# Miniprotein binders against q9bqp7, part 246

Target 1, 240 residues: q9bqp7
Amino acid sequence: VPQNWFPIFNPERSDKPNASDPSVPLKIPLQRNVIPSVTRVLQQTMTKQQVFLLERWKQRMILELGEDGFKEYTSNVFLQGKRFHEALESILSPQETLKERDENLLKSGYIESVQHILKDVSGVRALESAVQHETLNYIGLLDCVAEYQGKLCVIDWKTSEKPKPFIQSTFDNPLQVVAYMGAMNHDTNYSFQVQCGLIVVAYKDGSPAHPHFMDAELCSQYWTKWLLRLEEYTEKKKNQ
Below, E stands for the ipSAE of ESMFold2; O stands for the ipSAE of OpenDDE; V2 stands for 0.75 times the mean of E and O plus 0.25 times the DockQ between their complexes.

## First folded at step 25 (miniprotein)

Design Ql4 (at its last fold request DockQ between E and O 0.87; V2 from the best seeds 0.82)
Fold by ESMFold2, fold request of step 28:
Structure Ql4 (fold): chain B 240 residues (1-240), chain A 100 residues (1-100)
Amino acid sequence: as target 1 above (240 residues)
Amino acid sequence: SPEMAKELVQSIEWLAKEVEELLRMGDPWYAIWMARLAVDFAEDTGDPELIAKVELLLAEALIKAGDPRAEEIIEKAKKIAEELGSPELIEEVEKVRKKK
């Protein structure tokens, strides 16, 4: 249980009309500062068991691929993820046309994988946008805020191969999403708030992506776990 | 090493407890994800009883999600339980099957 609970939602932002919604999604730039990012907090508060399992996964991959093969594999996964996010930002941006997009960027199994999800996405409010929780003092860079099947969500896009290996941040994906949500709800750069989350895992072979929807109740439960990780991080930094 | 093998089993047990919590929270999709991970690591142990127990946990998560592929996983665990000759594990298999 956190020593000091803080709400994920901001009651001052309920039911505000959007009489002048922007036609361009928000893209708040990430600023250099001394406060920690969500991913740094999560990486530095991993349990002993999470660390052990990640190291074991790494060793299995190195045994299979060799050290050079593993390095190439991780580099390629990073590049595929970067291209996937670039493609999604392009597809979801209202100021871009199909002619302005790199046609090879759109030719991807990952993009095919999410087509059925994208049909249910509308009302894009933010893309690749920085968030800061001004009270709890952490920052993040969220992928997307949009409506999914009529519900406004913080959306996180992930790539996966088959068989699926995992990377260091995989254990805590729901915590990452709710941390961004809480930050956005308490960030003066935003005039709206979000109560739901969506994690979308896209597959390289184009198989249909799974939409992992998190309603407000589930987000609140993950928020409590995020607060514990943030407390742990803060205590570790006091002792350095 | 023996220490590494013990730590692996402990880490799988930790992951299994996380899956149980995720099911209590009402997040069967993420529970499935974590349970598949537990099965993957349990296979490294070569311990068929541990493998079957985490497979049954995966099946429980699949049942909670309404995913019919739970039956395939239950059959895998049943086969292991029969090869071991474990009445306790066979009983666990049938308990999970009845949750369908």
Scores: ipSAE 0.803, ipTM 0.921, lowest interface PAE 0.7, mean pLDDT 86
Fold by OpenDDE base, fold request of step 28:
Formats: structure tokens, C-alpha cells, sequence
Structure Ql4 (fold): chain B 240 residues (1-240), chain A 100 residues (1-100)
């Protein structure tokens, strides 16, 4: 049980979109401060087993691809991910900003993969927007806040080149999403709250993306795990 | 090294526990992902018993998700159990199948 319990949901906020919500998605810039990011917290609090498995996977990949091949592979994964997020931001942004759509970004297997998910996405509230939890003192950059099948979600977009997941992107994904939810729900820059999460895994070959929906109950369970990771991080930093 | 092999097995067993927890939490989707990782690493050990155990966890996750691929995984685990001649593992396979 976390020593410093904090709720994921803010009872002072409604989940109902106020009619006054701007038609334009929020895009709050990430300020690089002394405040740790969600990603940093998760990376520095990985279990010994997670670290071991990641190293084992890396070693296998280096044996298969060589050191230079693995570097290239890693670089390509990051580049493809970045381009995919840029393309999604362009698609989900209001049309007035679309005049500069790089059509080449839209011609990806990843974009094809998520088309059926995008049909169920509406009411975009935030895109590539920074969140800060004022009390718990962490920050993050969320991909998207939108309605999925009529439920307001924090949406996290992932890319997979192979049917086998990129192991680094597999661990702690639910924790990342709920960390963003909890931060957003208590960030004064946001007037609304989110109770659901959605992880979407897009495939390079254009195969249908897999949506992972997390309801409020599941998010609450992951939130407890997130709080434990945050406490562990805080303790490690005090001892450094 | 034998030490690395032991640590690999321990890490797979940890993954298996994480999968069980995810199933308990009601997240079969993420359980499937983690179970697939467990299977992938178990295959590196060459231990058929360990492979069968994590395959069964994957099968349970697939069943809970309503994924039709569960049957294929159950059959893989069954084949391993039969090849090992493990009545305990065969019983576990049948127990998982009854959940479908």
C-alpha cells in the first residue's frame, strides 16, 4: 500500500465536457524542469527482472543484427514512432491547421493500421500536451485525450514493427497511461477529468491495430502500482 | 552461463506471476502481451516444462479475452505435457481447457 495515497480522480471535476471547452485541442508545452517525467520515474524504478529481461533481449538482438544493426534498428523504431505521432497529431488536429499536412506522413502502414480506431475517436481535447501533477510532483507528455466509443480517454499510441512487441515499449505501459490521467486530473491547466485509458498498438504492415481499453476500475488498480513506483523513485533520489 | 540461465528462469517466473496478477486485476489484454513475452523467453531456456507452464498462462489470458487463438495454445501445451509424460501438467492443461 502506498504511504502517500493520492486519488487518481478529482472529485471537484466533472467528466462531462463543458460546452465552453475550446473546439481546439490543448497543446501545453513540456517545460523541462527539475520535476521528473513519468518515463524517468518508470525507467529508474524497473524491477531487477525487467532490467534483466531487457538486457537479455538487447543481447539477442545484437547477436542477430550486430551492434551497428541494432543501433540502426533502434533509431528506426524511434523515427517511425515519431513520424507516426506527428501524422496522428495532424489527423486529429482541426482542419485549419491541416493545410501543411505532409501527405507522405499519412502513407504509412501504421496509419492504415489505426484507421478503424480513428473512426471511433471523436471530441479531441488535447494533443501532445504536457501534464503536471502539482502535489505528487511529476510531469508527462500525453499523446491524446479524446472520446473513444463515447468515453473520454487518455490515448497512448504505440508502434510495433513485428507481431512480437518491442519489449522496451511493453513494460509499464498501463502505468504510463494512468500516471498521465492522474496528472491531468489534478493539473490546473485542464478543466475536465478523464476516467478511462486507451493503449493502441499500431502495426507497420497495416494490420488492424489492437485497442486496449482500461476502464475506471482498472485504471484505479494501476494507479496504486504507479504510486508505489513514484514512492520508490522518491526514496532512491533521497539516498543519492 | 549457468548463473544467467538461473536468472532467466527466475525472471520468467516473475513474468508468470505478473500475468497471474493481471488476470486477477481483469486486464486480459495486457496479460496476453506479458504472457507472450514469457513464452518467448521460456523458449530460450529450452525447458519444456517451463514453456508449457507459460503457454498455459497465455491460454488462460486468451480465454479470458475471448480470443479464439486460445485453443491453439492449449494444444501446444498439451503436446508438450504428453511428450514429457507429466500427469500433473496434463491435468493443468485440462483445467485450463475447462475454463473456455
Amino acid sequence: as target 1 above (240 residues)
Amino acid sequence: SPEMAKELVQSIEWLAKEVEELLRMGDPWYAIWMARLAVDFAEDTGDPELIAKVELLLAEALIKAGDPRAEEIIEKAKKIAEELGSPELIEEVEKVRKKK
Scores: ipSAE 0.797, ipTM 0.913, lowest interface PAE 0.6, mean pLDDT 91
ESMFold2, look of step 25: ipSAE 0.773; ipTM 0.906
ESMFold2 (binder alone), look of step 25: mean pLDDT 86; pTM 0.856
OpenDDE base, look of step 25: ipSAE 0.689; ipTM 0.867
OpenDDE base, second read of step 27: ipSAE 0.793; ipTM 0.908
ESMFold2, fold request of step 28: ipSAE 0.794, 0.791; ipTM 0.917, 0.915
ESMFold2 (binder alone), fold request of step 28: mean pLDDT 87, 86, 87; pTM 0.861, 0.851, 0.861
OpenDDE base, fold request of step 28: ipSAE 0.792, 0.787; ipTM 0.912, 0.910

Design Ql5 (at its last look DockQ between E and O 0.65; V2 from the best seeds 0.00; counts 0 for: pae O 4.8 > 1.5)
Fold by ESMFold2, look of step 25:
Parts: structure tokens; sequence; C-alpha cells
Structure Ql5 (fold): chain B 240 residues (1-240), chain A 100 residues (1-100)
């Protein structure tokens, strides 16, 4: 239970953008400062078990690939994720035709993987847009805000390599999403709020992506866990 | 490396508690994700009883999510329980099967 609870939703803010809102999705630039990012908070508040398991995973990969092979692997995974996000931003933004885009950017297993999800996505309101919780004082960069099957969501796109034995995950994906949601709902750059989340896991081989929908009640439960992590981070920094 | 082997078992047990919490929260999909991670590390321990316990929790999460692959996981846990000759573990397998 956090000592200083704060609501994820803003009761004074509409969950529907008004009809006069611009048709171009918001893209608020991220400006780095001393205010911690969501990912920094989560990284700095990992349990000792989370740290142990991640280090063990890294050592197993290094044993198999060598140190240089592991560095190349992680660099390639990062690059594939970056290209995937660039492709999705291009697909979801109002642009003329796909022919004006880098055609190699749009040709990937990950893009094939999400096609069935994209048909259910509409009403894009934000893409690759910065959020700041002006009261709780943290920042982030969300991937997308759009309707999924009629529900306005913060959408997070993740890549995954399916084949065993290489399992890759973050322990805190839902916390990241609700932290962005809470920040957006209390950020003066945004005139509306969002009460649902969606995590979409895309696969390298093009097999159908796995959607994880989080309704308002589930988001509220993860929000409590996020507040505990933020509180832990703040206490750690007070001692430094 | 005996200290690291002990810490691995403790970390798998921590993951089991996290999966149980996710099921209590009503998030069986994320519970499956965490349980699959727990299986991977449980196999690394080489402890058949721990592996079976984690597999059964994964199957429970799959049942709650409506994932039909739960049956395959239950059969894997059953084989381990029979090889161990553990009446308690065999009982737990049948308890999970009843939840289908």
Amino acid sequence: as target 1 above (240 residues)
Amino acid sequence: SPEMAKELVQSVEWLLKEVEELLRMGDPWYAIWMARLAVDFAEDTGDPELIAKVELLLAEAMIKAGDPRAEEIIEKAKKIAEELGSPELIEEVEKVRKKK
C-alpha cells in the first residue's frame, strides 16, 4: 500500500476527445532533465530476484554467443525494435501512400504479425509522444494512444523472438503502460484521458501478435504497484 | 556455485508468488507470461518437484485464460509426478485438472 496514494484517472477530464481536436496525432517532444523516466524508476527498483534472474539470463547468452556475439545480438534486437516502432508510427500517421515510405521499413515479420491488430485500431490521438506527470514528477515516451475495438487505449508495442530457448521479457510491462497512462491523464499538453491499456506482442516470424487488453479496473490495480515503485525510487534518492 | 544454486531456487519461488498474485488480480495472460519465465528457470535448477509445481501453476493460469494448451502442460506435470512417485504431487495434478 503506498503512503501517498494518487489517482490514475482525472475525474475533471473527458475520456473522449472533443470534435474540434486536430486530426493529426499529438507528438510531444521528449526533453530530458533530472526528472526520472518511467523506465529509470523501474530499472532502479528491481527486486534482488529480478536482478539475479536478468543477470543469469545475460550470462547464459554470453556463454552461448560469446561477449561480442551477445553485444551484436542485443544491438540487433534494439535496432529491430526501433525499426518496428518507426514502421508503426508511419502506418498509423496520416500520410499520403505507403510508396512515400521506406518499403524495407514496412517489410518485416513483426509488421506482418500485427496486421490483424491494426484492423481494429482507429482514432489515433498520439504517436511516440512524451508524457509528464506534473504532480508525481516523472516522464515517459508512450508509443500510441488510439481506439482498440472501440476502447481508447495507451498502446505499447513489443517485439518478441518466439523460438525457445531464448525467452525475452520485461517484468514490468503493465506498470510501464499504467505509468504512461497516469502521466498523460495529468499532463497539461493533453486535453483528454485514457482509462484502458493494450500491450501488443509482435513476433519475428510473422505469426499473429498477442494482444493484452487491460481494462480500467486492472489498470487501477497495476497503478497501485507503480506508485509503490515510484515511492521506493524516491526514498532511495532521498538517501543519496 | 552452491550459493548461486540456492539463489536460483529462491528466485523461482519468488516468481511463483508473483504468478499467484497476478491470478488474484485477474490477469491470467500476464500470469502465463510470468509462469513461462518461471518454468525456464525451474528447468535450470534440475529439481523435478519444483519443475512440476511451476508447470501446474502455468496450467492453472492457462485454464483461467481459456488457453487450450493447459492440457499439454498438465500431462507434462503428471509424468514428472509419476516418475517421482509423489502422492501429494499426483493429487495436485488431479486438482488442477478438475479446474478445466
Scores: ipSAE 0.780, ipTM 0.907, lowest interface PAE 0.7, mean pLDDT 85
Fold by OpenDDE base, look of step 25:
Structure Ql5 (fold): chain B 240 residues (1-240), chain A 100 residues (1-100)
Amino acid sequence: as target 1 above (240 residues)
Amino acid sequence: SPEMAKELVQSVEWLLKEVEELLRMGDPWYAIWMARLAVDFAEDTGDPELIAKVELLLAEAMIKAGDPRAEEIIEKAKKIAEELGSPELIEEVEKVRKKK
């Protein structure tokens, strides 16, 4: 049990989206400060086993591709991911921004892959928006807040070259999602609350993306794990 | 090295525990992801018994998720169990199959 328990859901916020559906998705800029990001917390609190698995994967990839090849591969993966997120932001943004759509960004296997998911996405509330948990002292940049199949979710988009998540993204994605949920639910910049998460794994070959839906119960369970990771981070920082 | 092999086995065992926890938590899809990762690492051990165990756990996750690929995975595990001549693994295969 976390020593510093804090709820994922804010009882002061109504579950009903206030009728003022903002016509425009929120995009709060990330402020660079001394506050750790969700990603930083997760990276610094990986288990020895997780570190071992990642290092082994890296060594295998270096063996196969060479050091320079692995660097190039990593750079390409990063670039593909970035372009995919930019394309999704463009797609999910209001139509007035459509005139500036780089058509080349839309021509990807990843975009093809998520088409069936996008059919079920509506009511976009936030895109590439910063969240801050003031009490627990962490920040993050979430990809999307929207309704998926009628449920308001924090949506996290991932890319994979294979019908399998990359090892780097596999372990802690649910924790990242709930961390963003908890922060958003207690961030004064947001007037609404989220109860669900969605991880979408898009595939380079255009095969149907994998939706991983997280209901409120599952989110609560992962929230407990997130709190433990945050405590571990805090303890490690005190000892440095 | 024997040390690396031991660490690899320990890592697989850890992943298996995580998969079991995820299944208990009611997240079979994430369990499938973790189990697939465990299969990859189990294959690197070359231990057929470990591979079969991981495959069975993957199959269980697939069954819980309603993934039709569960049968293929069960058959892989069955083949390994038969090749090993392990009655215990064969029994485990049948237990997983009954969860369909």
Scores: ipSAE 0.039, ipTM 0.463, lowest interface PAE 4.8, mean pLDDT 85
ESMFold2 (binder alone), look of step 25: mean pLDDT 86; pTM 0.845

Design Ql6 (at its last look DockQ between E and O 0.76; V2 from the best seeds 0.68)
Fold by ESMFold2, look of step 25:
Structure Ql6 (fold): chain B 240 residues (1-240), chain A 100 residues (1-100)
Amino acid sequence: as target 1 above (240 residues)
Amino acid sequence: SPEMAKELVQSIEWLAKEVEELLRMGDPWYAIWMARLAVDFAEDTGDPELIAKVELLLAEAMIKAGDPRAREIIEKAKKIAEELGSPELIEEVEKVRKKK
């Protein structure tokens, strides 16, 4: 159990969009500072078992591809993930409706993979936007806040290559989402809150993406696990 | 090495414990994702009892999610249990089948 519990939701905020809210998605710039990011906290608090399994996966990939082949694979995965996020931001931004779009950016198996999800996405409120939990002192960069099938969600977009999954994102993805949610709900740059999460796993071959919806109750349970990881991180830094 | 093989098994068992927690939280879809990862690593051990145990855990997650592919996974675990001749494992397979 966390020593210092803090709520994920903010009772002083509406969880329903107001008709008078801005129609342009928020994009709060990420500030470089000394407080830790969500991904830093999760990386620094990986269990021995998570580290071992990740390293085992890496060695299997190196055996299959060779060391140089693995470095190329890793670089390509990073680049494709970056391009995928850029494409989604362009597609979901109303400003991009009137702007020139890079046609090569929009042509990918990953974009094909999410088409059926995008048809259910509306009311985009934030894209690639920084969040800061002003009480718990951590930061993040969330991918998207929008309605999915009528529910306002923090949406996280992930890429996956079959049959070679990238296991690091598998271990802690829900914790990452709820950490962003909690930060946004307690960040003075935002006037609303979000109580649901959505993780969308897109496939390189264009196969239909897998949506993983997390309701408020499930998010609250993952939030407790995030608080434990943040406490563990804080304790490690006190001893450094 | 024997040390690495033991650490792999311990890490798979840790992952199986995480899957059980996800099921208790009511997240059977994420439990399926994590259980598939556990099966993949268990296959690397060459330990058929471990493979069958994590496959049964995957099947339990699929049953809770309403995923009909649970039947295929149970049949895979059943084949392993019969090959080993383990009465304990055969009983575990049947317990999972009855949860349907």
Scores: ipSAE 0.771, ipTM 0.907, lowest interface PAE 0.8, mean pLDDT 86
Fold by OpenDDE base, look of step 25:
Structure Ql6 (fold): chain B 240 residues (1-240), chain A 100 residues (1-100)
Amino acid sequence: as target 1 above (240 residues)
Amino acid sequence: SPEMAKELVQSIEWLAKEVEELLRMGDPWYAIWMARLAVDFAEDTGDPELIAKVELLLAEAMIKAGDPRAREIIEKAKKIAEELGSPELIEEVEKVRKKK
């Protein structure tokens, strides 16, 4: 049990969208400060087993591709992911921003892969928006807040070259999602609350993306795990 | 190295526990991800018994997720169990098959 328990959900916020729902998705800029990001917390609190698995994967990839090949591979994966997120932001943004759509960004297997998911996405509330949990002292940049099949979710988009998640994203994605949820639910910049998470894995070959829906119960379970990771991070920082 | 092999086995065992926990938590899809990772690392050991065990774990996760690919995974595990002549593994395969 976390020593510093804090709820994922804010009882002071209504689950009902207020009638004044902004027609435009929120995009709050990430402020660079001393506050750790969700990603930083997760990276510094990996288990010995996770570190071992990642290192072994890296060594295998270097053996297969060479050092320069692995660097190129990593750079390409990062670039593809970035382009995919930019394309999704463009797609999910209001039509007035469509005039600046780089059509080339839309011509990807990843975009093809998520088409069936996008059919179920509506009511976009935030895109590439910063969240801050003031009490727990962490920040993050979430990909999307929207309704998926009528449920308001924090949506996290992932790319995979194979019908398998990348090892780097495999372990802590649910924790990342709930960390963003908890922060958003207590961030004064947001007037609404989320109760669900969605991880979408898009595939380079255009094969149908895999949606991983997280209901409120599952989110609560992962939230407990997140709090433990945050405590571990805080303890490690005190000892440095 | 023998040390690396030991660490790999320990990591696979850890992944297996995580899969079981994820299944208990009601996240079979994430369990499938972790189980697939366990399979990939089990293959690196070259231990057919270990591979069969983690394949069965993957199959269990797939069954809970309603993934039809569970059948193929079970058949793979069955083939390994038969090749090893392990009655224990064959029994485990049949137990997983019955969960469909």
Scores: ipSAE 0.536, ipTM 0.800, lowest interface PAE 1.1, mean pLDDT 88
ESMFold2 (binder alone), look of step 25: mean pLDDT 86; pTM 0.847

Design Ql7 (at its last look DockQ between E and O 0.01; V2 from the best seeds 0.00; counts 0 for: pae O 11.0 > 1.5, placed apart)
Fold by ESMFold2, look of step 25:
Structure Ql7 (fold): chain B 240 residues (1-240), chain A 100 residues (1-100)
Amino acid sequence: as target 1 above (240 residues)
Amino acid sequence: SPEMAKELVQSIEWLAKEVEELLRMGDPWYAIWMARLAVDFAEDTGDPELIAKVELLLAEALIKAGDPEAREIIEKAKKIAEELGSPELIEEVEKVRKKK
């Protein structure tokens, strides 16, 4: 139970009209500052068991692939994720011309995997955009805000490589999504509110991606868990 | 080492408790994802009883998500329970099977 619960939604902001052109997704630049990022908070508050399992997985991968093989595997996973996010930003940008699209970015199993999801995505309001919770003082960089099947969502895109998933990126993803949601709802750069989340897991072989929808009630429950992690992080900084 | 083997089992049990909480929250899909991790680590232990227990938890999450894979997972755990001859495990398999 957090000592200082704070609401995820900000009703005051929901009454203000959208001042930006709705045809242009927001892309707020990430600025360096002294307040912590969502990912730093989550990394610094991992449980002992999460740390143990991650290290165990790492040692198993090193035993299988060797040190150099594991380093290459890790680098490739992050590069593929980066390129996947860049491709999705390009695809979802309504102002990009066909001439400006990089064909190599669009050639991946992951992009094929999400095609059926993209058919249900509309009303893109933000892409690769910074968020700041101005009251709770944390920042993040979210992937996408758009409607999914008619519901406005913070959307997080993930990659999965079977049969050996990259466990390090698996923990706490719902917490990351709701933390971005809360930050957006309390960030003066955004004139709208979001109550739902979507995690989309894309597959390297092009198999249909899995959409994990989180409604407002579920997001509220994860929000409470996020607040506990933020409180734990703050307590660690005081005892430093 | 014996200490690392015990810590692995304890961490798998921690994962299982997280899966149960996710099911109570009404998030069976994330529960499935976490349960698959628990099964993967349990297989590393080579302990058939632990493997069957986490497989049943995965099956429960699959049932709540409406995923037909649950049937195959239940049959896998049932075979382990019968081979071990554990009346507790056999009862646990039947409890999960009836939730379908």
Scores: ipSAE 0.784, ipTM 0.913, lowest interface PAE 0.7, mean pLDDT 86
Fold by OpenDDE base, look of step 25:
Structure Ql7 (fold): chain B 240 residues (1-240), chain A 100 residues (1-100)
Amino acid sequence: as target 1 above (240 residues)
Amino acid sequence: SPEMAKELVQSIEWLAKEVEELLRMGDPWYAIWMARLAVDFAEDTGDPELIAKVELLLAEALIKAGDPEAREIIEKAKKIAEELGSPELIEEVEKVRKKK
């Protein structure tokens, strides 16, 4: 049980989005400060087992690709991921920003992969927007807040070369999503609350993306795990 | 703890080497990601010299990627270098700036 329990949901915020849907998605810039990012907290609190698994994976990949090949692979994966996020931001942004769309960014297998998900996405409220949890002292940059199948979600877009049909295969991604949810729900820059998360795994070959929907109950479960990771991080920092 | 600080420094050194190699390989974007991670770890050490060094590495990656953020990062590194009064670091800052 977390020592410093804090709710993921803000009881002061209405579950109903206030009718003033901003016509333009919020894009709050991430301020560089002493406050740790969600990503940093998760990275520094990886279990020995997670580290071991990642290292073994890395070693295997190096054996298969060579060191240079592995670096190239990792590089390409990252670049493809970035381009995918840029393309999605462009797609999900209001039409006025569409005139600057690099058509080449839209011609990817990953974009093809998420088309069926995008059909169910509406009411975009935030894109590439910073969130801060003032009480728990962490920050993050979320990909998207939008309605998925009529439910307001924090959406996290991921790229993969391999199918990830199970949410468990997304490692700490659920923790990241709920961390963003909890921060947004208590960030004064946002007037609305999210109760659901969505992890979308897009595939390079254009095969249908896997949506991993997280309902409020599942979010609450992962929130507890997030709080434990945050406490571990805080403790490690005090001992430094 | 001193031990944790040492581990962080080692991690940063590893990341820095990876960034340099990624830059050499022509993947500035992964280099940016790794460099940002290195910056985060360096900030955890509180060592301004280390922070400045990894910021410069990040700047190099950003420059290679054509990212305008490179300017801001260079200025941050410059400020740290000036505050430290490190001629070597100032020279490194200028070297990176000339790549832009």
Scores: ipSAE 0.000, ipTM 0.217, lowest interface PAE 11.0, mean pLDDT 83
ESMFold2 (binder alone), look of step 25: mean pLDDT 87; pTM 0.864

Design Ql8 (at its last look DockQ between E and O 0.81; V2 from the best seeds 0.00; counts 0 for: pae O 2.0 > 1.5)
Fold by ESMFold2, look of step 25:
Structure Ql8 (fold): chain B 240 residues (1-240), chain A 100 residues (1-100)
Amino acid sequence: as target 1 above (240 residues)
Amino acid sequence: SPEMAKELVQSIEWLAKEVEEILRMGDPWYAIWMARLAVDFAEDTGDPELIAKVELLLAEALIKAGDPRAREIIEKAKKIAEELGSPELIEEVEKVRKKK
């Protein structure tokens, strides 16, 4: 139970943005900052079991691939994820012409994997945009805010090469989403709020991605877990 | 290394407990993802009883998500339970199967 509860939603904000034609999704630049990022908080508050499993997974991968092979594998996973996010940002941004698009990005297996999800995405309001919780003092960089099947969501895009997931990001996916949501809802750079989350895991082979939708109640439950992690982080730094 | 093997089992049991909590929260998709991770680590142990128990958690998550692949997972756990001759594990398999 967190000692200092704080609401994830902001009742002073509408969940229906009033911009009649915003024309361009928000892209708030991320500033290097003294306050901690969501990913830093989550990394620094892993339990001993999470740390043990992560190290075990790394050692198994090194045994399978060799140390150089593992470094190449992780570098490729990072690069593929970066290119996937770049392609999605391009697809979801307003364009003056399709001739500017990199056709090769649109033909990846990951992009094929999410096509059925993208049909249900509309009203894109933010892409690759920084968020800051101005009261709880943490920052993040969210992937996307858009409507999914009529519900405004913080959307997080993940890649997977079935069956070898990158274990570190797996443990805390929902916490990351709700932390961004809470930050957005209390960030003066934004005039609206978001109450739902969506995690989309895309597959390299183009298999249909699975949408993991989180309604407001589920987000509130994960928010409580996020607050515990942030509280734990703060206490660790206070004692240093 | 008996210490490392014990730590692995304890960490898998911790992960299984997390999966159970995620299921109680009503998030079967995330429970599936976490349960698949638990199965992967359980296979490292070579402990068929542990493997079957975490496979049953995966099956529960699949059932709650309405995913028909739960059937094949239940069948895998059932085969393990029968080969072990564990009446407790056989009953656990049947309990999960009836939730289908």
Scores: ipSAE 0.793, ipTM 0.917, lowest interface PAE 0.7, mean pLDDT 86
Fold by OpenDDE base, look of step 25:
Structure Ql8 (fold): chain B 240 residues (1-240), chain A 100 residues (1-100)
Amino acid sequence: as target 1 above (240 residues)
Amino acid sequence: SPEMAKELVQSIEWLAKEVEEILRMGDPWYAIWMARLAVDFAEDTGDPELIAKVELLLAEALIKAGDPRAREIIEKAKKIAEELGSPELIEEVEKVRKKK
């Protein structure tokens, strides 16, 4: 049990979206400060087993591709992911921003892969928006807040070259999602609350993306795990 | 190295426990991801018994997700168990099969 328990959901916020659905998705800029990001917390609190697995994967990839090949591979993966997120932001943004759509960004297997998911996405509330949990002292940049099949979710988009998630994204994605949820639910910049998470894995070959829906119960369970990781991070920082 | 092999086995065992926990939490899809990772690393050991065990774990996750690919994975584990002549593994395979 976390020593510093804090709820994922804010009882002071109504689950009903206030009738003023902002016509425009929120995009709060990430402020660079001393506050750790969700990603930083997760990276610094990986288990010895996770570190070992990642290092082994890296060594295998270097053996297969060479050092320069692995660097190139990593750079390409990063670039593809970035372009995919930019394309999704463009797609999910209001039509007035469509005039600046780079059509080349839309021509990807990843975009093809998520088409069936996008059919179920509506009511976009935030895109590439910063969240801050003031009490727990962490920040993050979430990909999307929207309704998925009528449920308001924090949506996290992932890219995979294979029908398997990348090892780097496999372990802590649910924790990242609930961390963003908890922060958003207590961030004064947001007037609404989220109760669900969605991880979408898009595939380079255009095969149908896999949606991983997280209901409120599952989110609560992962939230407990997140709090433990945050505590571990805090303890490690005190000892440095 | 024998040390690396030991660490790999320990890591696979950790993944297996996490998969079981995630399955209890009701997230079969995430469990499938972790189980697939466990299979990939088990294959790196070359230990057929370990491979069969984590394949069965993957099968359990697939069954809970309602994924028809569970059948293929169970048959793979069965084949390994038969090749090893392990009555214990054969029994485990049958236990997983009954969860369908």
Scores: ipSAE 0.319, ipTM 0.680, lowest interface PAE 2.0, mean pLDDT 86
ESMFold2 (binder alone), look of step 25: mean pLDDT 84; pTM 0.814

